# Miniprotein binders against q56419, part 174

Target 1, 326 residues: q56419
Amino acid sequence: MEGRTLEEVQEEVFKRHGVLVPKKELEDLAKALEEAGLLLTEKVEARLKEEEEKLKRERPMRLAGLSYPEGEREARAFLEAFRASYPGEGEEARVLLMPHLEPSRVPEVYGAALAALEKTPPPERIYLVGVAHRPLKEKAAALPVPFQTPFGPALPDLPALQALDALLPFELFNTPLAFREEHSLELPLFFLKGRFPEARVLPLLVARRSPELGEALKVVLRDFPGLLVLAVDLSHVGPRFGDTPLTRTLAEEARRRDLGFLERLAEGEPEAALAFLGANPTRIDGVEVVASLLPLLRERKGKVLAHRLDLEAPTLSAVGAGTLVL
Below, E stands for the ipSAE of ESMFold2; O stands for the ipSAE of OpenDDE; V2 stands for 0.75 times the mean of E and O plus 0.25 times the DockQ between their complexes.

## First folded at step 13 (miniprotein)

Design ea6 (at its last look DockQ between E and O 0.93; V2 from the best seeds 0.87)
Fold by OpenDDE base, look of step 13:
Structure ea6 (fold): chain B 326 residues (1-326), chain A 116 residues (1-116)
Amino acid sequence: as target 1 above (326 residues)
Amino acid sequence: GDLIERLEELAEEVIRYLKEHGEEELAREIEEQIKDIIEALKSGDTESAIHILTELAETIARVLHRLGAPRELIYKVAKLLARVSELARELGDEELFRRAWEAAIKAYDLARELLE
């Protein structure tokens, strides 16, 4: 472990165990490694600087060969299989809410997203809004570089990103290192790029609710129309998240909260969706994203296409995932 | 503190551009007003500073547009107005917030017109 970054450790854990270590655990691990002298602060800093410089040019795949195939042919077969896992038909989406959970855990939910994309005219650009599982310097951030995928690079829409930055009271282009390993963008982007190979992308992360982001995006979308994608998971319950092991009661509560949240969004009432969650005791992942995008979600009616609460048996924990079109 | 720094940086860039394009008198006037605004911000007269800054920034955006300035410079003016709007919101002044935000959108629109 000597000389490894926290990110390399996370990748290794993910590679070995197929589990993404929660942020808090990663921080604790990093601290433990530092205390153990296993992380030379200077070496880590130098590596982080090098990685930051690389991120000025492109964001490489991190989960290729782990969560999805690296090769294009195999990746296309992967998409087809996931689409096949959802037996229903999709609907046209102006706004798509989809998961960023490990695809193999909730294939039919990703399949539902693909079904919706089949009914959606190819957008010129995709506003991909993920969840920051690492700290950001600001409430939200963007990375204005190509994201690598098995289908070729997802190119950024630089004019639209610049327009968005112009209307924000903070620097949009901040914390590039937060994007390096952020699966909340990489995983949904695989599916989006596979379906819309020519679409430009605005990769956005939200760490904290930013009402100003939604207001700015509302203006930008007038001049730069595109598909809005919320890449969010739903409830996180069980020991990994500070609860007791999953019980029927806990699972029912998680499902109730997930579905109640999605249904209110489908009715075009995002404020009601947030109010319904209250203190968010089941830790729905997407609350900060939704709270940031209220102006774009209001009065838009849609449909819940899929939902699943997926059990992680080794930890007796569960994560909710859903697909919603508006 | 961050707002003042951003204001100073933008002012320097705008003043330089205006001088290079024959607007020397306006550049001097802007420089003087920016100094007054910064002093007002430092003294705690934030509401007055926001009001004056909003009007000044709107004027700057219009002049830059008329001169055919790079869109990026006008976008910086829009961003300053967005920052000012957020400051107004933090102060609980809804009218100042609305005024500054509308100004930001106008500056943005002016920048967009130069792309056509």
Scores: ipSAE 0.859, ipTM 0.944, lowest interface PAE 0.4, mean pLDDT 91
Fold by ESMFold2, look of step 13:
Structure ea6 (fold): chain B 326 residues (1-326), chain A 116 residues (1-116)
Amino acid sequence: as target 1 above (326 residues)
Amino acid sequence: GDLIERLEELAEEVIRYLKEHGEEELAREIEEQIKDIIEALKSGDTESAIHILTELAETIARVLHRLGAPRELIYKVAKLLARVSELARELGDEELFRRAWEAAIKAYDLARELLE
């Protein structure tokens, strides 16, 4: 009823159509709509529970055939094409920052990540830290199941995940449904699994900054060494994100914020990187992940390999993506 | 609330393990201390209770390690200490925050020393 009383609705119908609908009939309609909505809610909840149970066994590909090829041969060719999009050389990474934006939008940024992986000895495991796009019950979460890829399943490092959970003040395995559509893990994982087919994975999401996560990971990485991947995007500007339409001035500010953030991270100064953003007016996506992982980023120097602020013409908006090696 | 529930669950497992391994007297002593801690938590004497809990949890971790308990049981002690550490931080007790975190790492290290 859009805030109208039944009498107001009744009067509007009469004014427009010449029919007086009794108040009782309007009340009956409202009850029927409410009851139908309750039934839909119960069906949705039942479906979500069954999806949740499936996610306790595996996480299937959801972007195959959409963002990357479904078949292994085509997927390998896809990786080679992306590597070729970045003509430079990488550097060995102990920490890699890479995007989770649609790969076709920023091919050279993913190519730079592949170049870094070429210089990186195959790790026993990959700590893949993405950004939760759905609410978590806690500040962070993991899903300790195989993630399907065109290159085979990415197997979880169960001992390392158990160790991490043991050092957290909250249950790490808390929100399976948040992983169902989480592209911030699936898109980077495609590239990581393609390059390191034998590495186990710790698939982690951050919803809100968790200093305790960073402190726990510092201990776990001591005993379970591996590659730390921050799978994050950078600035989000334009109407899709609550701004005015994208102007040259806004785009230049977003680019400056992205690069200033990445460069301060590359100097081993993650607190300075966060401070540089202030209130984060261009909505850099990686802030909560970086704020969580400070103990792992301090004093670790490296290099920015690539950056792009990519335009979304239909929405008059843009998203930044970068590749950083530490 | 949540700390009490987790402490009760851990206590049940620890006490059962100790009894099954011939440590009936030690199990009784630990059970008594845990009851005192839970009563203090329920009455709102939280900061004092978690100081005592930190010391008890350190003792439990060392005893379980000595007895060769399953790694997962000692991990639960480490997790309890991590929860105590975060609660101490929220209460503004910086010293207990650091002490409980160091104790969590020590319990974790004891668990890591066990084979399996």
Scores: ipSAE 0.840, ipTM 0.939, lowest interface PAE 0.7, mean pLDDT 91
ESMFold2 (binder alone), look of step 13: mean pLDDT 86; pTM 0.851

Design ea7 (at its last look DockQ between E and O 0.88; V2 from the best seeds 0.87)
Fold by OpenDDE base, look of step 13:
Structure ea7 (fold): chain B 326 residues (1-326), chain A 116 residues (1-116)
Amino acid sequence: as target 1 above (326 residues)
Amino acid sequence: GDLIERLEELAEEVIRYLKEHGEEELAREIEEQIKDIIEALKSGDTESAIHILTELAETIARVLHRLGAPYRLLYEVAKLLARVSEEARELGDEELFRRAWEAAIKAYDLARELLE
């Protein structure tokens, strides 16, 4: 490695490509390079280029067999179990806010989303807006390829994606590698594809608030109607996120912030929801998504169906999740 | 820098298309105006440049529509206008922002008509 550490290579790749390559993957590459006498950086770049080329064709499942079953039969049973975990009835959604947290952590919240989807007529297309947990070249991005699911590929709506790009001041189709391991789209998409197998999808990621995205989508939705899905988590509190271990006070604050945010959205007041959070001290992850979609959320009234603050005991940290219909 | 580059690329494509379809005089006029706009942008007369560019782009969109140009080219005009609207917003010119954005939507709508 000519004196470079794996961490240095990881940082360099992150700096150049905006992708954090797992250390394990770098270790495997380093081993292969030692055998081949090649520079780690060149091989990593070659591998990333190969992955980028693959992402021009499809986005493979990354969490199949981990977060959800790979097989269709088992996946259907999984959906049924999650639906069963929510005892209530849903409501018809034009806009659905749902989590992207590990499903096993908040099953009833996903169950509430499924309940809402049961009351929702099958859309022609789903605008799935997730959170970018990796840097994007632009404020937002889309990946215009099929996303693999246990229920078959979720096909992109290319005409609608092209229309959206035409109304954005930046290139919509940017940073394809950010989608490779992004769970904020994959996990919600499992549930959405399972419920609406024929719906096309617009997989979108938001890294930073983009008011332009909301205005563009408002126009596009006129010609390309569909279900809008915000795949966002809520508060992130505890040591994993820079806080002290979870206490009753911290948990109450997280719940207050989560519910206060969701209720204001349910009242059709997204600006008030954002203002209520202020500096966002409990780190609600969906803030940039909501801030980008204000034109689509204004004056829409709805209902909070579920909320949970889920404790991760090993780290004494917690993450909030909710389901909201508008 | 990004706006200028996008403008140059689109202008080249539009000018080529117009020349190929018998609009040589208009192509020359557009080429001259684009040059002036770029110079204005470089000199810091951004507001004036954006205003002129908005009007020019609207005209281009109408002509392309009339000629039955590929819808994609009209989408590119819409995208340029969207970028121009963002520049106007950054300058704090709300009227220019609104005008450029409405022009972007119009170019988009004209493109959609070509797809029907």
Scores: ipSAE 0.866, ipTM 0.948, lowest interface PAE 0.4, mean pLDDT 91
Fold by ESMFold2, look of step 13:
Structure ea7 (fold): chain B 326 residues (1-326), chain A 116 residues (1-116)
Amino acid sequence: as target 1 above (326 residues)
Amino acid sequence: GDLIERLEELAEEVIRYLKEHGEEELAREIEEQIKDIIEALKSGDTESAIHILTELAETIARVLHRLGAPYRLLYEVAKLLARVSEEARELGDEELFRRAWEAAIKAYDLARELLE
């Protein structure tokens, strides 16, 4: 009924079904739908306020039983199976780039991340930087609470988070609800917590490039050393993302953009990696995170361990994922 | 708006701390400067105000550190200076942008010394 008069609706019903519904009955129905919508809105907002209060104490698993097993024994076996999907050797990481794409779609890419973690001494803390899929009040945010996993809670590094907040021109703890369903933290955290059960975590989200975040983290990492993880996906191409249907040419371009980006990062040249993408025609997910963290990525050389551009056949679309160690 | 509110909150605590620790004359001097800075910010004379605020915040950080103030108060001074640095960058004042950021790091480092 949106945007049409009751007379137009009445005529359409008569034209299609041969029934004339009195205008008063249509008016009564429209009023009832509006009132029901208001009550639904109030219920939704009350529920969100309850969820926000809970998120100030802890962040529960949202993807257990969907993306990974809920039970610890099954989760441990799941982790081992993913490591086995990548038959290569890892390399020590001080910075790790890994995906947040559904794990079953890119098992060897997550396996490569696990291989890198095997070569990495257990850090005291992990700076986990994901991509906000919901709006943030600021360019970036953190949630200073335990994140539940099948391997136990990932505890926040509160002193490091407070130090980081002290060096930012905005409140770091600004949008708890943005973390409620944020898979870019939850999926990588499953693998990280499974390998480093004693590490504390700084769970960070970037919505828009924040050079001040990178400068602040450079100071904080001096005093609170740890593993920096960029939890980002790469190209997003095809109709689901506003393109024509996936063709060989589009897939080849997406792969070229993904690998060129990763290779320039591996040479310690993050500005060149960003410049290589130009207008970002294949919608690489990691651009805002890399643009925020330039001072932490410059002059760090490393290696691309894995890459896949994974096909979504039902949507004729694809998403890229990679593993990079620096 | 945000800068003024942050400055007002910090000023209240700094002035109270100084008065409670025998620095009443210094507290009055700082209070007067903060009032002038807030008036300048409210009138839109932002660039001049944040130049003066940077110098005042550097002085406040050193005084608080010398007096052994709670480290979290110095974290608030660092955060104020980080906000000043961002304001300077948005105004295109490159000199103040760099000076305020270096001052923020100094206040942070002073806070870290009090924790140790």
Scores: ipSAE 0.858, ipTM 0.945, lowest interface PAE 0.6, mean pLDDT 91
ESMFold2 (binder alone), look of step 13: mean pLDDT 87; pTM 0.866

Design ea8 (at its last look DockQ between E and O 0.85; V2 from the best seeds 0.87)
Fold by OpenDDE base, look of step 20:
Structure ea8 (fold): chain B 326 residues (1-326), chain A 116 residues (1-116)
Amino acid sequence: as target 1 above (326 residues)
Amino acid sequence: GDLIERLEELAEEVIRYLKEHGEEELAREIEEQIKDIIEALKSGDTESAIHILTELAETIARVLHRLGAPYELIYKVAKLLARVSLAARELGDEELFRRAWEAAIKAYDLARELLE
């Protein structure tokens, strides 16, 4: 590192490539590079450049064999098992809010999403809006390439993506490296592709609220109709997120925030949902996504199908997940 | 800064297209207006510049549509208008924002007509 701190390297990589590499990952890489006698910055940059070039063609699976099966047959059985975990019936969705949490943690919530999809006519295209867990160069981004799944590639809707770009005050196709490991798209896409194999996809990430995104999408949806999917988690509480260990009081507050948010969305009052959260003390993940999509959520009434606050026992932390149909 | 850069890039492309399709006088007029707009933006007369730019860009979209220009070029005009609308919003001028956004949609619609 020749006198540079890990923070300085992280900042430099972010400035150059628009990707925030986790400090831990940099530490591991630094150790490996030190052992190899390589300069950290040069090696990181070379690797990122290679990955960026790959992402010009396709987005490979990153969580296959970890979060879901790699093989198609096993993947189909996985879908059936998740559907079976939700005992209820779904409703037709024009807008679907679903989680992007590790599926095994909240199977019935994903099951509820599958139940809704069963009642939904196959869309021509899916607008899949995830959360950027890495910085973007702009408030939102898209990756206009095939996303690999066990069911085959999810193909992008290039005409619709181009139309959306034309109505945005920033370059939509930015920060491709942010998509490389973004689970907020990969995990919900598994379920969506499994249910609608012929649907094209618009993979979108939101880092910061962009009212312009919702307004542009409203116009684009007129000409390019499809299913809107918000792939968002809810509350994040406990030590992993800067809180004390989960208590009954903290869990009740998280549930109250999650359900209050979802219920107001179900009533067609997305502004009220945001206002209800205030400073968002339980760190609901989907706030920036909802804030960006207000024009598409207004006056749409629906139903909350499922909710769970899932405990991660090793860290005494919890994450909320929900399924909402509009 | 970003708006000026995008305006310069688009202007060059539009002017080139117009000259190639026999609209030399119009191209010169547009070039002159764009220079004035850029100067106004640089001098800090942002509101007036954005207003004039909105009207000019809307006119450019109509002309390009009439000439049967590639839809991609008209999409670039729509995108410029979207950028202008954001600039207006940042200035707190809601009327100018609305005007520019409506113009962006109109330019977009003109482009879409060429694809149908």
Scores: ipSAE 0.878, ipTM 0.953, lowest interface PAE 0.4, mean pLDDT 91
Fold by ESMFold2, fold request of step 15:
Structure ea8 (fold): chain B 326 residues (1-326), chain A 116 residues (1-116)
Amino acid sequence: as target 1 above (326 residues)
Amino acid sequence: GDLIERLEELAEEVIRYLKEHGEEELAREIEEQIKDIIEALKSGDTESAIHILTELAETIARVLHRLGAPYELIYKVAKLLARVSLAARELGDEELFRRAWEAAIKAYDLARELLE
């Protein structure tokens, strides 16, 4: 009924079917539909408010039974299987770059992260920096609550989170609902909590590059030392991401950009890594996190332990994942 | 806009604290300076206003630290200075940007001392 009046509807019904529907009956129907739509909107608003209030107390598992086992015994076996998928040895990390892609798609990349954690002294806390897949009210956000895992709750480092918030020109605790389904934190956290059960966590998301975040973290890490984890994926290419179907040439370009980016980071040259990507034609999603954390990455040398460009045959697309220690 | 609101909120809390702890003359002086800063911000004299605000916030942080105020209140002063630092950078004033950021770190460090 695009632009039609009730009288026009009434006339058309009479013309077509020979029945005159009183205008009052049409008005009653329109009112009832409007009221039903309003009530649905109110129910959705109430549910979202309730879910937001729950997230102010804890963040439950969303991917247990889907991406990793729900039970602790099975979860430990799962960790060991991933470690076995990477036969190499790791190196000690003060900064770890690891993926957030579905673990079963890149088992040796997660295995390399586990190998690095084996060589890393247990930290008091982990600065876990993921990529926001839902809009944030600010450039970055945190959720200062326990995150549930099969290994028990990952407890927030509240003093460090409060210190970080004090050095930011925006409210750090700004978008609880963005954390509800955020796999870029949940998937890496499974591996991190499994290896460092005593570590507290700063669960952070970046939506857009924030130089302020990196400068604030540099100060906070001075007083609250810990492991910095960049939980990011690399190239995203193919039709799922706005390209033509994946070709050998596009796949090789994505691999070259992934490795060139990681290698420049490994040389302690994060600005050069960003410059190498230019307009980021293969959509490496780690760019905003790296651009936020420049002060923490400069002059820190390390090694690329693993990389895979994972092919999605049904979508003719691919996603890159890597493990870097600094 | 947002800086003015954050400054007004912090000022109310700081002034109340100072009056409750026998610093009524200092509270009055700070209140007057804050009014002047807000007027300057509203009139578009932003660079001068945030320079003065940086100095005032440094003074407030030191006074609160001397009085043994809750560290959270001094954290709020540090956060205001971080907002001032961002404003200076957006104006292209590199020297004020660095000055305000250093002041934010100093206020943060004062708050950290009270946690010890």
Scores: ipSAE 0.892, ipTM 0.959, lowest interface PAE 0.5, mean pLDDT 91
ESMFold2, look of step 13: ipSAE 0.859; ipTM 0.947
ESMFold2 (binder alone), look of step 13: mean pLDDT 86; pTM 0.858
OpenDDE base, look of step 13: ipSAE 0.877; ipTM 0.952
ESMFold2, fold request of step 15: ipSAE 0.891, 0.880; ipTM 0.957, 0.954
ESMFold2 (binder alone), fold request of step 15: mean pLDDT 87, 87, 87; pTM 0.863, 0.860, 0.862
OpenDDE base, fold request of step 15: ipSAE 0.871, 0.871, 0.870; ipTM 0.951, 0.951, 0.951
ESMFold2, look of step 20: ipSAE 0.874; ipTM 0.952
ESMFold2 (binder alone), look of step 20: mean pLDDT 86; pTM 0.852

Design ea9 (at its last look DockQ between E and O 0.96; V2 from the best seeds 0.88)
Fold by ESMFold2, look of step 13:
Structure ea9 (fold): chain B 326 residues (1-326), chain A 116 residues (1-116)
Amino acid sequence: as target 1 above (326 residues)
Amino acid sequence: GDLIERLEELAEEVIRYLKEHGEEELAREIEEQIKDIIEALKSGDTESAIHILTELAETIARVLHRLGAPYELLYKVAKLLARVSQAARELGDEELFRRAWRAAIKAYDAARELLE
C-alpha cells in the first residue's frame, strides 16, 4: 500500500485475483497498519531519548563481568596479571598508543602499556582518543561526564574539554548515544584508571580524520598538560573483515603493515606511517586517529614495546594490537 | 548555514553585553556589520564575508577583553574564528585560513587571561 492510492490497490487486487475488495475495508486496513507503525516508532524514539539523557549524566560500565571484573579487588588482581604477562620494562610516555581489542586476546600488549604507565609520572589528566564504532554527527566527539570503572568514576576534565570545544569548528559535545557501547574508550580506560586513579579524563572519539582536532589539542595541551593516549587497534584481516580466510601470506602482510606503521610513528614520522599504509589494505584501525593528531605526533621519537597479530579461530580472521611510547 | 546560525547566536550575546556596559554606539556599529555579513553569507558571497567577519571578530575579542567580559563569551568568539578558519581552508584560501586560526588562538588566550 505504500506509494499507492487505495483505488490503485483495489484495482490491482481485482486484476490479479478477480475479487473487488470494498474501499472501506482497504481504508481500515491502511489505518491499522499506520497506527501500529506509528506506535512502534514512538516507542523506539522514546527509548533513544531516555538513553541519550542518561548519557548526559554518566557513562556506565558495559563490559564489567565480560571483559574485566566488576569488583575492585578482583580488578586490581586482573591488572597485576596483565602486568605480569609482559616481563619487560616500560619507558616514560608523553604519548601512549595502546589497543582496545579484548584484553584476554593480547595480554602482553596491555601489560606493556601498564609497564609504560609505571614509568610515567601520574598525569593531572588523560586525553583518551578512541575510534568511533557508531556514526558521529561530526568528525569527532567527546562526552563530558563521569565514566564508571571498577576503580571508581573517571571524572571528566571539564575545563580542558571546554577549552578544546572553544577551538573546534564544530560542537565537540555531540552524539551521546555513540558512547553507549563504545569499547574503544571503556577497555583502555580500565587500565588507565587502575594505574592513575586521580587523573581526570578527556574521553574523545574520532569517526573521520579531523586535522582541526589535532591543531586544537596542540593549543589545549600547552595549557592543560597531560598524557595523550591513542586507543587503537591495528590490522583487521580475514573473512570477518571481507577477506579470504587467513593464510600465512595474509598474516605476514598484516604483521608487516602493523610493524611498519608503528616503527614510522616511533621515528616521529606520522605522515610517512600513513603513506606506508597506502589504501590501508589490512584495515589498520588507527589511521583516522593518527591522521587527526599529526601535530602532536611529528618529531616525537619513541619505541614499540609490544605487538601481536591475534588469531580469531572461529572466524579464521585476525586483529593486530600494539603498544608504542613516544 | 551553520556559520550563520552560530554568528547570530554570538551576535545577540555580544550586542546585549555591550549595551549593558555603556557601549551602545559600538553595539550599533557591530550590529550593522553583522547584518551585512549575514546578508553576504546568505547571498553566497562567502569568501568576502568571512574576510570581513575575521576582522570584526578580532575587534569584538579586543573589546570584550578590555571590558573584562565573561571568559565564556571570548571562548565563543574563538570558536566562531575556528569555524571561519575551516571555511577559509575549504575555499582554498590558505592565507585567510592561517589568519583566522591565529585570531582564534588570540581570542582563546584572551579568555584564558580573564580566567586569571
Scores: ipSAE 0.858, ipTM 0.945, lowest interface PAE 0.6, mean pLDDT 91
Fold by OpenDDE base, look of step 13:
Structure ea9 (fold): chain B 326 residues (1-326), chain A 116 residues (1-116)
Amino acid sequence: as target 1 above (326 residues)
Amino acid sequence: GDLIERLEELAEEVIRYLKEHGEEELAREIEEQIKDIIEALKSGDTESAIHILTELAETIARVLHRLGAPYELLYKVAKLLARVSQAARELGDEELFRRAWRAAIKAYDAARELLE
């Protein structure tokens, strides 16, 4: 473990065990290791600096060959299989809420997202808003570089990103290292790039609620229209997240919270959705994203296409995932 | 602290641009006002400072637009106004927040017009 980044550790754990360890846990571990003097060697700093310099040019795939195929042909077959896993038809989306959970855990939820994308005219650009599972220097961040995918690079919309930065009270282009291993962008981007190969992308991360982000995006969307994608998971319950092992009661509560949240969003009432969660006892992942994007979600009616609470049997924990179109 | 630093950086750039384009008197006036604003911010008269800064930034945006300045400079003015709007919000001054935010959008729109 000496000299490895948290992201490399996460990837290794994922590769070896098929478990995506929450970044927070890894951060806590890293902090503990740092405090123990094991992580902050000159060598680690030099490596992080090198990685940061690389991220000025491109964001490489991290989960290719693990979560999705690396080869384009195989990746296309993967998309078709996921689409096939959802038996329904989609609806046109102006806003798409979709998961960022390991695709194999919730194939029909990703399939529902693909179904929605089939009914959606090709956008010029995609505003992809993920969850920062690592600390950001600011409430939100963007990485204005190409993201590698099996379908070729997802190119950034630099003019729109620059416009967005101009309307934010903080530096949008911050914490590039937070994007290096952020699966909340990489996983949904696979599906989005596969469906819309020519769309530019604005890869955004939210760490903390930023009303300013939603206000700025509302203005930017006027001049730079596009598809808004919220890449968020729902409830996180069980021992991995500080609860007792999953029970019927806990699962029912998680589903109630997930569906109640999604249904209120589908009614165009994002404030009501947030209020419904209260203290968020089941730890819905997407609350900070939704809280940041309120101006874009208000009065938009839509439909919940899919929901699943997926059991991670080895930890007796579960994660909720859903697909919503607005 | 961050607001002051960003204000100083932007002021230097704006003042330089104005001097290079024959607006020397305005550049001197802006320099003086920026000094006063920074002093007010440091002394704790934040509300007054933010009000004056908002008006000054609006004026700067109009002049830069009229001169056909690089759109990037207008974006920087918009960003400053966005920062000011957030400061106003944190102070609980809703009217000043709305004013500064509208000004930010105007500066942004002015930049967009220069790109068309």
Scores: ipSAE 0.851, ipTM 0.939, lowest interface PAE 0.4, mean pLDDT 91
ESMFold2 (binder alone), look of step 13: mean pLDDT 85; pTM 0.833

